VH-VL binders against ATP synthase epsilon chain (atpC). Designs and how they scored, part 2

Target 1, 149 residues: ATP synthase epsilon chain (atpC), of Salinibacter ruber (q2rzv2)
Amino acid sequence: MADELTVDIVTPDERSFQGPANGVRAPGIEGSFEVREDHAPMIAAFGIGPLIVKTQAAHEYADMHNDRIIFATSGGFLEVIDNKVTVLAETVEPASEIDVERAESAEERAKRRLEEGVQEEERETHEAARDRARNRLRVAMGKVGTRQS
Below, E stands for the ipSAE of ESMFold2; O stands for the ipSAE of OpenDDE; V2 stands for 0.75 times the mean of E and O plus 0.25 times the DockQ between their complexes.

## First folded at step 1 (VH-VL)

Design b04 (framework fv_becotatug; at its last look DockQ between E and O 0.05; V2 from the best seeds 0.00; counts 0 for: pae E 16.6 > 2, placed apart)
Fold by ESMFold2-Fast, scan of step 1:
Structure b04 (fold): chain C 149 residues (1-149), chain A 123 residues (1-123), chain B 107 residues (1-107)
Amino acid sequence: as target 1 above (149 residues)
Amino acid sequence: QVQLQESGPGLVKPSETLSLTCTVSGGSISSYYVHWVRQAPGKGLEWLGVIYYSGSTDYNTPFTSRLTISVDTSKNQFSLKLSSVTAADTAVYYCARELRIYYGGYTYHFDYWGQGTLVTVSS
Amino acid sequence: EIVLTQSPDFQSVTPKEKVTITCRASQSIGSSIHWYQQKPDQSPKLLIKYASQSFSGIPSRFSGSGSGTDFTLTINSLEAEDAATYYCHQSSSLPYTFGQGTKLEIK
């Protein structure tokens, strides 16, 4: 029988998660992807979206069913070696810790700037800010991915 | 060259709080994390905890309720406070550096250590 | 927590001999093992990182190998100054753990 999958999520500021898991789904640059036990060695980039850890046990950040933890992330890299997944993310924010009012305000500000017309060089910056805020709102409301079948 | 140096009282009474400071020179505090490791006389190394630049911390399970690690970025100083000490806390205490990683690579090793400071818990 | 078991606990060796120290992890840790040397009344010093990478300034007689659960530190042609206790350290998961140490005496 194979060794269990372990997951380590780290940002420049802290280690956000560490423990055994059934899988990790990341918002890859070319589309979402999932890593499970016995995955081949891999390094992949990911962007703004939900980062989902399918947990084996109760955790402070787990959803009401104790089977997954959902983070809002702004991007990073994921490495898989010997059933260990290491996520090096710019930011990760657990669904339960997201300030919904702040995220709504950030989305509104970004939308207003885009509506006023920005220089082409600024457009991607404001679109990214909007997308990060939208992602935080979706994660906070649990409107991401599908539950494990 | 990076240098870490611990300082604090060499003698602490049982039930009191042990307070130590680690001063780091020769590098940017935002480029690494500081860990605390102790070694009881004649024993091996025991990891206590880590503080990240943001001020977030992770502690080894036996110490969660009585250990506090903090940072003062303006002074390049890290502090360790361990409450309710007993004779079992008698040890040499080290601070050690771990470099931050960004997008690839794998660090988490202790490349530089302080010289250690002996703390004796005795009445 | 991941337990690291070192072998031997103690070894008395003659100068110029080849010494092998083993570290075994209770579960797979990839290459996330690091080796430190500690001389009496001194702080630990990093020798090898990530199983096989020499830290800067470390003599070439020190080398490391292994992956998964079994790791080895080798001292090729031991010198008198190598009398010390050697520790392995895993960084695969929290809490970080150390092996119990291997004490090396010369003569």
Scores: ipSAE 0.000, ipTM 0.486, lowest interface PAE 18.0, mean pLDDT 82
Fold by OpenDDE, look of step 18:
Structure b04 (fold): chain C 149 residues (1-149), chain A 123 residues (1-123), chain B 107 residues (1-107)
Amino acid sequence: as target 1 above (149 residues)
Amino acid sequence: QVQLQESGPGLVKPSETLSLTCTVSGGSISSYYVHWVRQAPGKGLEWLGVIYYSGSTDYNTPFTSRLTISVDTSKNQFSLKLSSVTAADTAVYYCARELRIYYGGYTYHFDYWGQGTLVTVSS
Amino acid sequence: EIVLTQSPDFQSVTPKEKVTITCRASQSIGSSIHWYQQKPDQSPKLLIKYASQSFSGIPSRFSGSGSGTDFTLTINSLEAEDAATYYCHQSSSLPYTFGQGTKLEIK
């Protein structure tokens, strides 16, 4: 459709997705939010969680069952202007590329650090690490209904 | 605290232009979207349009030819003009604020409303 | 446009009862649904944003749930002061739209 969304997802390192979409769902701090066609202009921060692009366009990371591409992200910003959605994410990992074992290990490391007791500032760091790992695991397993943040 | 207040003539003749002003206080309007919503007597809420902090506007389809929303940043005021009014335009008119810049988790959707102003279209 | 259909249109309930209002969207809107309370001769008041997030100052008896197309506003224990008309609202796409409203009366 001519008036569908154009989505561009980029990280500091690479472009993770570019193409048409019917919608984009991002893990907003206040909850997941979805951008659809003719969405009002918006700049939104998002956190750790699943970033979902609903699209029928051919893509190597597409979910064959749901006509969507699911990414694990650690956060960033999403901009909507004139049906153009620009996602600037710190990290973006498609579900199919997530290393489950690595994520499991990361979660356990973070948990151990938290259990050992750390300074407040360090605690937040390890909590974030834990949450990122859990998000990766959830995304990899297709469990994207619950936001980690 | 942010406050919005609608003002304007309470009576407008048919075919004339309804003109309202929304005055914002307690905050910078440059960070807000301002929506206009009306409610006919005994009826539900109808979204009319929005003006963005950029000054751009979007109108609900039925009003695209008659509605103009503008902003005067120097006065912290938003204006609504609805031309060629009929009895069907009789309603309480609200302006409401929405913050669509979500930095750090701030999400405000119509979090502040004016008290509304009744506009009656009558000969 | 996205049509929001609320159910029921009207409900008369007894204090302390649980009240459930539903809002169905004509298409998926993710979580871009918000609930407002409007009392007579007052402007709408935000209750719930993004389906389930309580707005500041809102009593805990108000909660929201749902995603996609089906949403629910719940008043866990109705108070007399909760007599009002409740509206769901979507901000997913233009034009913004509201449900037709659900009027709650307290017996």
Scores: ipSAE 0.011, ipTM 0.570, lowest interface PAE 9.3, mean pLDDT 89
Fold by ESMFold2, look of step 18:
Structure b04 (fold): chain C 149 residues (1-149), chain A 123 residues (1-123), chain B 107 residues (1-107)
Amino acid sequence: as target 1 above (149 residues)
Amino acid sequence: QVQLQESGPGLVKPSETLSLTCTVSGGSISSYYVHWVRQAPGKGLEWLGVIYYSGSTDYNTPFTSRLTISVDTSKNQFSLKLSSVTAADTAVYYCARELRIYYGGYTYHFDYWGQGTLVTVSS
Amino acid sequence: EIVLTQSPDFQSVTPKEKVTITCRASQSIGSSIHWYQQKPDQSPKLLIKYASQSFSGIPSRFSGSGSGTDFTLTINSLEAEDAATYYCHQSSSLPYTFGQGTKLEIK
């Protein structure tokens, strides 16, 4: 499929990716969703999960089949208008840059805090940290998204 | 903790096949790609090729007809064979690791190298 | 094939000096360039990845910059142990290639 979309992924600190694509899949609040060419205008929130850019263009972040780039994200917003996809992410980290040891440690710390019992107002924070770490590990280990998208 | 070690004969006769092995210790074979690089005495580095976890290979253009890179996944052992060698193939041969972090997992740089083994091609 | 040309080929240097090594690519490679140090009789060691990112454990006196076709490796306040040959390496396209090397010797 031809790469008719233009994708721009930005965090508060930098532009993390810009390039052509034939699809973008995001971990929407109500479930995973994908935008492709000629998608109706949309703004959607997304949460912790894999953000997948499907592309035929060569890229250093591309997977072993050279047809998609997978990021771990902690959430943000996606806008699509006229085949331009703009992703405003809190964090975004390509699979190849994920420090697995640090992600494992982060998950272990969050799990220990939750198992030891935390005050109710702290619980959401520790659950988010656990979920971010799990997502980073799944993305780094290649356990996200099927080849049939 | 990660260690790469090249091994093989140090002397090979012209027209014969140069055979080397690279043993990688510390980590699963699925977590990295192995590249081969050589350096003629007093010269620079020359990339020879890579083997991917799938068993597919890419070779530098001058070597596509002479070079075979393979892996025995049960032994964490990589092999290089270069056929029809000449004196121009005299070099120190290195295996080098490119770390793979599943999906999109090409790091594109060589973070650990073996100590290298000198192979001399001489009659 | 992308040719990387380093400059200078050789430089005699004094400790504490600032040293700049350049690498020019025959076509644009973005930031897909990496720098290695090779001390005499040793294997190459990764210093800088992706033009400007320091590899783990590398002294802060080493830095890299550039994008496109022109890249530099800078050693601020050279130390005696930095006497070595330095190579740039492009990973933008196959075949991967190295520069010819820049040898630094201490006066």
Scores: ipSAE 0.000, ipTM 0.502, lowest interface PAE 16.6, mean pLDDT 84
ESMFold2 (binder alone), look of step 18: mean pLDDT 91; pTM 0.936

Design b05 (framework fv_becotatug)
Fold by ESMFold2-Fast, scan of step 1:
Structure b05 (fold): chain C 149 residues (1-149), chain A 120 residues (1-120), chain B 107 residues (1-107)
Amino acid sequence: as target 1 above (149 residues)
Amino acid sequence: QVQLQESGPGLVKPSETLSLTCTVSGGSISSYYVHWVRQAPGKGLEWLGVIYYSGSTDYNTPFTSRLTISVDTSKNQFSLKLSSVTAADTAVYYCAKFGRPLYSYGFDYWGQGTLVTVSS
Amino acid sequence: EIVLTQSPDFQSVTPKEKVTITCRASQSIGSSIHWYQQKPDQSPKLLIKYASQSFSGIPSRFSGSGSGTDFTLTINSLEAEDAATYYCHQSSSLPYTFGQGTKLEIK
């Protein structure tokens, strides 16, 4: 008999989630992936995208919808060992805490900077800013669901 | 290529405040979080603290009352201030990058280190 | 805080020998262990991240393994330039901590 899956989401700034869960979906570098109970030991990198925790125990979270908590993340690593999932993320932001107007402004600024031409040393920074803003908008506007498309 | 470079006074008197800077070149500091690590002569590595993209900080427990890490985005510079220094604070001080923008975790880039001697 | 204990503290090795360095954590840290090489008067250099992932440009003779509390850094065939002190580092929880170091000397 398997032990219950537990999830711990840590950023440099805070512990964003801790508790029992049924699964975690992360925006892997080579595509979205999901970890459920009894998963084999694994470590995987993920990038900018939605981070989804599936849990019935987190009904107290304001952002919980249909057994899911959705975060906008900018990247990190996910590790699984002995039914414990540890997510080490650079940033994790709950959907309800996303400032839509600020995210829209950030996306437009980054797009404009890239169109005007930036030095190669700064390109990754501006592309990441654009992608983070787009991800935050998708998460905040509810355009993230169970089916990836 | 991203480079980190520490600078500071080299010599600090006991009871004074140590002030160091870490300058980032080859990239923008707004996309990084930077840690400070020190090493006493002939000893191992000791983590001091970190400053995050949000500007918030975390410090190792022995240093919470004495340590301040800050960032000046206009100068592309991180700063460390350690107050009430003693001879035990004599060490090489490093700033080091952990994480983005390469999504590479672990301390993948380090400054060269700056030796600080606490002596009268 | 999580305490990391390295073994051995010191080892004198001949070129081409296989070297193993161990790091034990006082509690489970999953795979959140990183390995560094430090030569005299130089900054540490990342070798292995997250227990087993090689950093860019690191020679293939370096490898890492382990999970939970027990971790190993292996140098498959020691070269003269590998004389250095090696440190493990955990990033599982704050404060970050390092092992005490393992010094390798070449005969």
Scores: ipSAE 0.006, ipTM 0.492, lowest interface PAE 15.6, mean pLDDT 81

Design b06 (framework fv_becotatug)
Fold by ESMFold2-Fast, scan of step 1:
Structure b06 (fold): chain C 149 residues (1-149), chain A 122 residues (1-122), chain B 107 residues (1-107)
Amino acid sequence: as target 1 above (149 residues)
Amino acid sequence: QVQLQESGPGLVKPSETLSLTCTVSGGSISSYYVHWVRQAPGKGLEWLGVIYYSGSTDYNTPFTSRLTISVDTSKNQFSLKLSSVTAADTAVYYCARDRSFYLWGTSHFDYWGQGTLVTVSS
Amino acid sequence: EIVLTQSPDFQSVTPKEKVTITCRASQSIGSSIHWYQQKPDQSPKLLIKYASQSFSGIPSRFSGSGSGTDFTLTINSLEAEDAATYYCHQSSSLPYTFGQGTKLEIK
């Protein structure tokens, strides 16, 4: 029958995931999107947010609820062709490896730096650091897919 | 796989400026910070400083007045200059990659260069 | 600055022994401790990050634990290739600091 969807997640440093999956959800630039089996060919950019792999295969990073693997990512590109999803991400961090206390400290530090005033040329760097820390907290606390402000 | 490689003169005279280069291959330098760490013969590791994506730097207190770290993004190279050297600056100098963000507070050095020995003598 | 004190400074061990190296911080650093292995004439290599997370490709005999001020690196069955100096490193605050090192020698 139909070929099974396979997912390959790579960063400049390592391969973070490889295996069969039911779907991949990424934090697209214009909003979250999901790729499932038999998706049309596509290339899409994504930013800071949760990257979710839905898989039936046993994996070290799988949560016990709904066989999902949730990563915090800082951005990259996703390509789909012939039921193969290739994710080229700047960073990916599994939810189970996120240090909540440290993420909270990082957010507080970035917020304080921005409040005290950073040089204009450094502003983007500090804002990105804040956003990455917030994303790690959301992923670790299971607030994936929720948009509450 | 990412590689870092230090290069520079093996001998520097007292009072002169020590200049080293760290060349990065296999990955974009915009994805991480770079630290410099040294090790005197038979001694432990000593952190010197870091350069961030913005080009901003932080230096260890003993080196603030003598140390300059810079980056050339077109060459994927980082440079270290240490002025007014003495025999106490004789050490192996390493550059190391940090994928953690400074603001995360969990900086760790996942890949190191091979190190370059600098001897300060007349 | 935060001072890291390692124990022991030196240990001569036989293969298959369990080895525990301790790192004590002068003030609380949460889990911001990382462990490196340095073999003679080689650069340091990351073993454990964030107190307990193994870096890619590191053998399962290496493990880390602790939080706050007291941390340990354990090698549960020493191999001959583990003869090296081991360093802890804190990233809780600037300036970043290292422990003085623990040298393991195989007999």
Scores: ipSAE 0.000, ipTM 0.479, lowest interface PAE 17.2, mean pLDDT 82

Design b07 (from b01, 22 letters changed; framework fv_becotatug)
Fold by ESMFold2-Fast, scan of step 1:
Structure b07 (fold): chain C 149 residues (1-149), chain A 121 residues (1-121), chain B 107 residues (1-107)
Amino acid sequence: as target 1 above (149 residues)
Amino acid sequence: QVQLQESGPGLVKPSETLSLTCTVSGFSLSSYGVHWVRQAPGKGLEWLGVIWSGGSTDYNTPFTSRLTISVDTSKNQFSLKLSSVTAADTAVYYCARGPYKFLGRYSFDYWGQGTLVTVSS
Amino acid sequence: EIVLTQSPDFQSVTPKEKVTITCRASQSIGTYIHWYQQKPDQSPKLLIKYASQSISGIPSRFSGSGSGTDFTLTINSLEAEDAATYYCQQYNSWPYTFGQGTKLEIK
């Protein structure tokens, strides 16, 4: 009989997604990775980047081809066990809900601070802010990885 | 309570500038844009443009050279100026609230009552 | 720009009848479509969002469906107060566009 992959995406504030999927791609620390049906058990950390759920199930966050949902995430952990993917993310923002003007302002603010010179202790903080804003902009504009593995 | 209200002259002469104001109340401008939509007599709705809380504007392609939308944040007033008007610009003009910019959740959830502008000599 | 084509342009309907209005997009727009109702001499009112999501205060007889290029607004049991022009609107791609409208006349 065929096994079904299910995905559960939660943040501290809410459940952002729950349902069947054909795969989940996450921005892993060592590089992007994808979990599909019958994946071996694992726990992996991921960082700032696009989190992509590949599914043909009807959803308000589906892209224009109705075959994936794209979120901007700031990081978290993903666990796979028995064809159940649980994503515990610090933040998850659907592409269609991203406020592009706010993201542009955040990126510009972070870039300006980095260009003006920041103390070494603050550099990582401003770089992360810039990267989060850039990720939100790329996700909103549909500039993410391939639909295939 | 959320309210939007259009105001301005109901009659404009050909070649002059059509100028309207939209006064808003009951919501924060932090994540909402104000859109302008018009409806010619007996015709459908036509999106004209939007201004976002940061002052950025987007205009529908037929109007880019003639349309200016601006905001006076101190008065919670948005203005629409359409230059070089002709009889084809006769329409009811609406302002409407949209909750997000670009790829966000555009739902024009609150509309002004509309104001009729007739372009006639 | 994405062109939205509605069908029918006009329909005369008896109360309690089921009405179906369609909206077809010139290219795929996912579910990024809203429906509006405009009664004579009134402003448009948001009726359905994201193709199928209900709006608080809108009667349950109104429902929406569809994805990609083909969308439907259904009124399951028409009331006299539903005499209005109905518009679909896409926000998948800039500039944001409306369909030409469908006018429902009672009787």
Scores: ipSAE 0.000, ipTM 0.472, lowest interface PAE 17.4, mean pLDDT 82

Design b08 (from b07 with heavy chain G98H P99I Y100G K101Y F102P L103F G104Y R105K Y106S S107Y; framework fv_becotatug)
Fold by ESMFold2-Fast, scan of step 1:
Structure b08 (fold): chain C 149 residues (1-149), chain A 121 residues (1-121), chain B 107 residues (1-107)
Amino acid sequence: as target 1 above (149 residues)
Amino acid sequence: QVQLQESGPGLVKPSETLSLTCTVSGFSLSSYGVHWVRQAPGKGLEWLGVIWSGGSTDYNTPFTSRLTISVDTSKNQFSLKLSSVTAADTAVYYCARHIGYPFYKSYFDYWGQGTLVTVSS
Amino acid sequence: EIVLTQSPDFQSVTPKEKVTITCRASQSIGTYIHWYQQKPDQSPKLLIKYASQSISGIPSRFSGSGSGTDFTLTINSLEAEDAATYYCQQYNSWPYTFGQGTKLEIK
């Protein structure tokens, strides 16, 4: 049956997606992973990277083939229970809504701060800012890995 | 100064392969894709296909079996090959820069001047 | 494929007149529609992006609106230099498609 899996993506500020899907791929801590229909119960952390929803229906955020939605995310947790995938993300931004100039500026700013010699206490913060900006750029430019699932 | 320039033979015989080149300058091939669009004399615009910045291609349905788009990064050139041409393939062929993001939901900001291809014996 | 139908096909217009061109999609495309202007013997030029967003260097008399299936390009006060064919183009789904074009001639 095509409509067994449902996906719900929420951030502290909003619900970013809700609907039926064929699968969800997340940038897990140990590497990318994908949840499809009838997946065993699971809770997994994910980090900065692309979050991909394989869609069953047309959606405004869908790609050119109307079969997936790509988000840039900064991390969170994914829970699977009874064919319901709940993604609790710090941030998610649809590829189509990413402001490339802002992301480039953010990456440049973070690089400059790292080059100027930040205090050790702040290095991780600036590295994370750089990585989030790089991820947003890669998602916006479509550099999110192979299309073959 | 973004520039795209189409080039190729103005005349192609029926059943042969049409080969066109789009030479680009003023932007990085790693950041932009290139679309091909044609226009038959007195008719509207028809999208043919695209090559994305990563090298992947997508072709319009009527052309899937006859069309190949490729890139030569060493020459800053994109190419279009259309096999088994007929008089119906007579058109002005344009290459256009893919801009905006994400790459699959963008627009054509800069176009080449177009090159007329006539298919005749 | 998504079919884009423009109206009118052709219009002869007086300078300074307000002109409205419509584009109707066969299915919803959100705001993933762009408008292009093509003057005789010239390449198309991007005029409006994402249904309503302006392009640097394009005169303010051009504006776009709409979402879903119904879209409009408006030329607030037509100038002689606006004699051209106008095309809508959807970028929501593959394959990408253009409308049939609307030709504007100045009287």
Scores: ipSAE 0.000, ipTM 0.506, lowest interface PAE 13.4, mean pLDDT 82

Design b09 (framework fv_becotatug)
Fold by ESMFold2-Fast, scan of step 1:
Structure b09 (fold): chain C 149 residues (1-149), chain A 122 residues (1-122), chain B 107 residues (1-107)
Amino acid sequence: as target 1 above (149 residues)
Amino acid sequence: QVQLQESGPGLVKPSETLSLTCTVSGFSLSSYGVHWVRQAPGKGLEWLGVIWSGGSTDYNTPFTSRLTISVDTSKNQFSLKLSSVTAADTAVYYCARTYSLRFGYPGYFDYWGQGTLVTVSS
Amino acid sequence: EIVLTQSPDFQSVTPKEKVTITCRASQSIGTYIHWYQQKPDQSPKLLIKYASQSISGIPSRFSGSGSGTDFTLTINSLEAEDAATYYCQQYNSWPYTFGQGTKLEIK
C-alpha cells in the first residue's frame, strides 16, 4: 500500500487543518516553495504570506474550484517526514474568515506609527504589523498566485 | 522561573462538578497553551484537553460533553470544570505547558504542575 | 486513536544494569514520540523528545531510538535515582495518547 501525503497545521490557538492533501505551498524565507508526495525530509522556516493547501477533499474553507484552501500566515516552520507535512505557524487565518475592515484599520495604524517616527528598536515590530495586515488583505481579496497543475 | 500550580477542592461528591485552577508564572500566555492530564491512583496518564493562547480549546473525545477549559489572562489562571463526576474521575490532575510553536516542534509537555489529588466520594 | 503499548509493565533491576523499555504504536507515527519519567509522588518530567532528541539537564545515560511503530528508551548503567515509571507519548494525531507505563524498581 502507498502512503498518501497528509498535512497538519497547528497554531497556539488551534489545529487549523488536518487531512490528506496533494501539496502545500508556503511563503519560505528564500521564496515560495511547494511540498508534494514523496518529498525528501526537510525543515524550513517561512514568513508572512499566503499558505496554500491543495486538496480535493470537501472543506468549508476551499476555494470555488474545491481544490485549494488559502490561509494568511505570519510565519513559522514546516517539517516534512514520511509523507507527513507539519506546519507550525504563529498564526493561520482562512481567507473566508478574515475581517477585511479590521485588517485595513491595522494596516493604517501601523503606517501612521511608522510615519510619526518610532524608536529604532520598535521599527521592526511596526513593519511586521503592517506586513501581516497587508497579507491578510491580499489573501481575503483573492490576490494570490495562479493555480498550478 | 516557569511555574504551574494546580489548586481546588480535594473532595467532590458524585454528580457534582469538579472545578480546578492552574496558576502560572514565568512565561507569556500569548505564546503558550496549557494542557490538562490526569492520573487515576496506580494507573497511567490520560490527556483531557488543551486551551491555546486566544482561548480556543480541544478536548479528548470521551470528555467533550462534560469538560470545559477556560482562561483568565488578567489573573494568569487556567480553569478546568468536569461535570457529572463519578468515582471513575478520582485522580491526580495536572496542568502542563506546551512549548512555543515559533521554535521546534509541537506536542511535548516541558513544564508540569505538581498535581492535585481529587477524590470523588460521598 | 493511536494506541501505545509499552513493554515490560514492570521490571525489578540492579544498579549498573542496562535497561531497555519499548513502546509500540498501533500505526506509523514517524518520530513523533516523547518519553517522560515520573518518580513516586512527583509530576512527570520530559526525558527525550522526538524519539531520540536529548533534553537539557537530563543525564546522558538516557537515550531514545526508533521510527515508525517501534520505539526504545534505553538507560545505560541504571542508578538508584532512576526508580520511576516511564511513559511514552505520541503527538502524530489528535487526541494525544500515552502508553500504559513501565515501572522500574531497584533491588
Scores: ipSAE 0.005, ipTM 0.487, lowest interface PAE 15.9, mean pLDDT 82

Design b10 (framework fv_becotatug)
Fold by ESMFold2-Fast, scan of step 1:
Structure b10 (fold): chain C 149 residues (1-149), chain A 123 residues (1-123), chain B 107 residues (1-107)
Amino acid sequence: as target 1 above (149 residues)
Amino acid sequence: QVQLQESGPGLVKPSETLSLTCTVSGFSLSSYGVHWVRQAPGKGLEWLGVIWSGGSTDYNTPFTSRLTISVDTSKNQFSLKLSSVTAADTAVYYCARVGKYTIFSHPYYFDYWGQGTLVTVSS
Amino acid sequence: EIVLTQSPDFQSVTPKEKVTITCRASQSIGTYIHWYQQKPDQSPKLLIKYASQSISGIPSRFSGSGSGTDFTLTINSLEAEDAATYYCQQYNSWPYTFGQGTKLEIK
């Protein structure tokens, strides 16, 4: 029985985070949601957006206030059981590691392809690429949550 | 402190290649992308293309086959080459810095501009 | 491409008047609109970014507003030094495009 959340964030390539937290906010399919201590058991899907771990524990990915870690994610699943949050994400990129110019180029490229008249079958793929790039830019610039948005 | 300055020949003959250079100071081309924008006499602004600090380029559709933008970071210069010029390419050519990534803004604006260089296409 | 249409094309204005310039986009562009001032024989200068965000060194009499398709640049009390052509610019969709310009001259 824990008095705080333990968070584990895993992608196919690595474990991106493991440690205590005060909360986790995810970009849920039906809107952003937050898991805190003593949350009921659940499994929820999430999409492209910011994944935010609220913690006072020291971490290399912590923001300037040392109270949260912000990741850009492309989607996945979050499971909560017994104050343990497990995030299984396709991609998770900490704000400090985002290549801003690569994200900018990716957004421009996706917009260009959409303007050139991509086939309807491929439209969602290019829109998702654009949205992932926009999300990386917003996360890198700190345009997430209520502090500087 | 931030400055951009265009240079190149003021006269180019029809069918030849227009070559311009932009020299920058007060910032690094390894940290900022830069744009080329032109303005025909008495007309508005037209975006030509951009080179990002990583070296990738994007060109406006009418210019894709004629335009090349390149960078020489050792000289703090980037260059524009526009081939097969006609009288329609007569314009003042500006180089401009891509906006800064901050918590207040995305980089899709032009924050500092060069003085511009007039290129006349004439025989 | 997204077409930006400015109004008016030209206006002759007396000092201290309030001036309003509009920019209309052919499609919704959120707040991805920026405003530039160009004086005769000079390069453009950034005035307002992201529809309403101020730029350091720009007088407070300049302000911007709008979202979606309709945007406005306001000069609350025109000064003689404000005689210039004003351009809106978007990048919500590729490629970057500019409005046709609005020329202000002082009476």
Scores: ipSAE 0.000, ipTM 0.519, lowest interface PAE 15.0, mean pLDDT 83

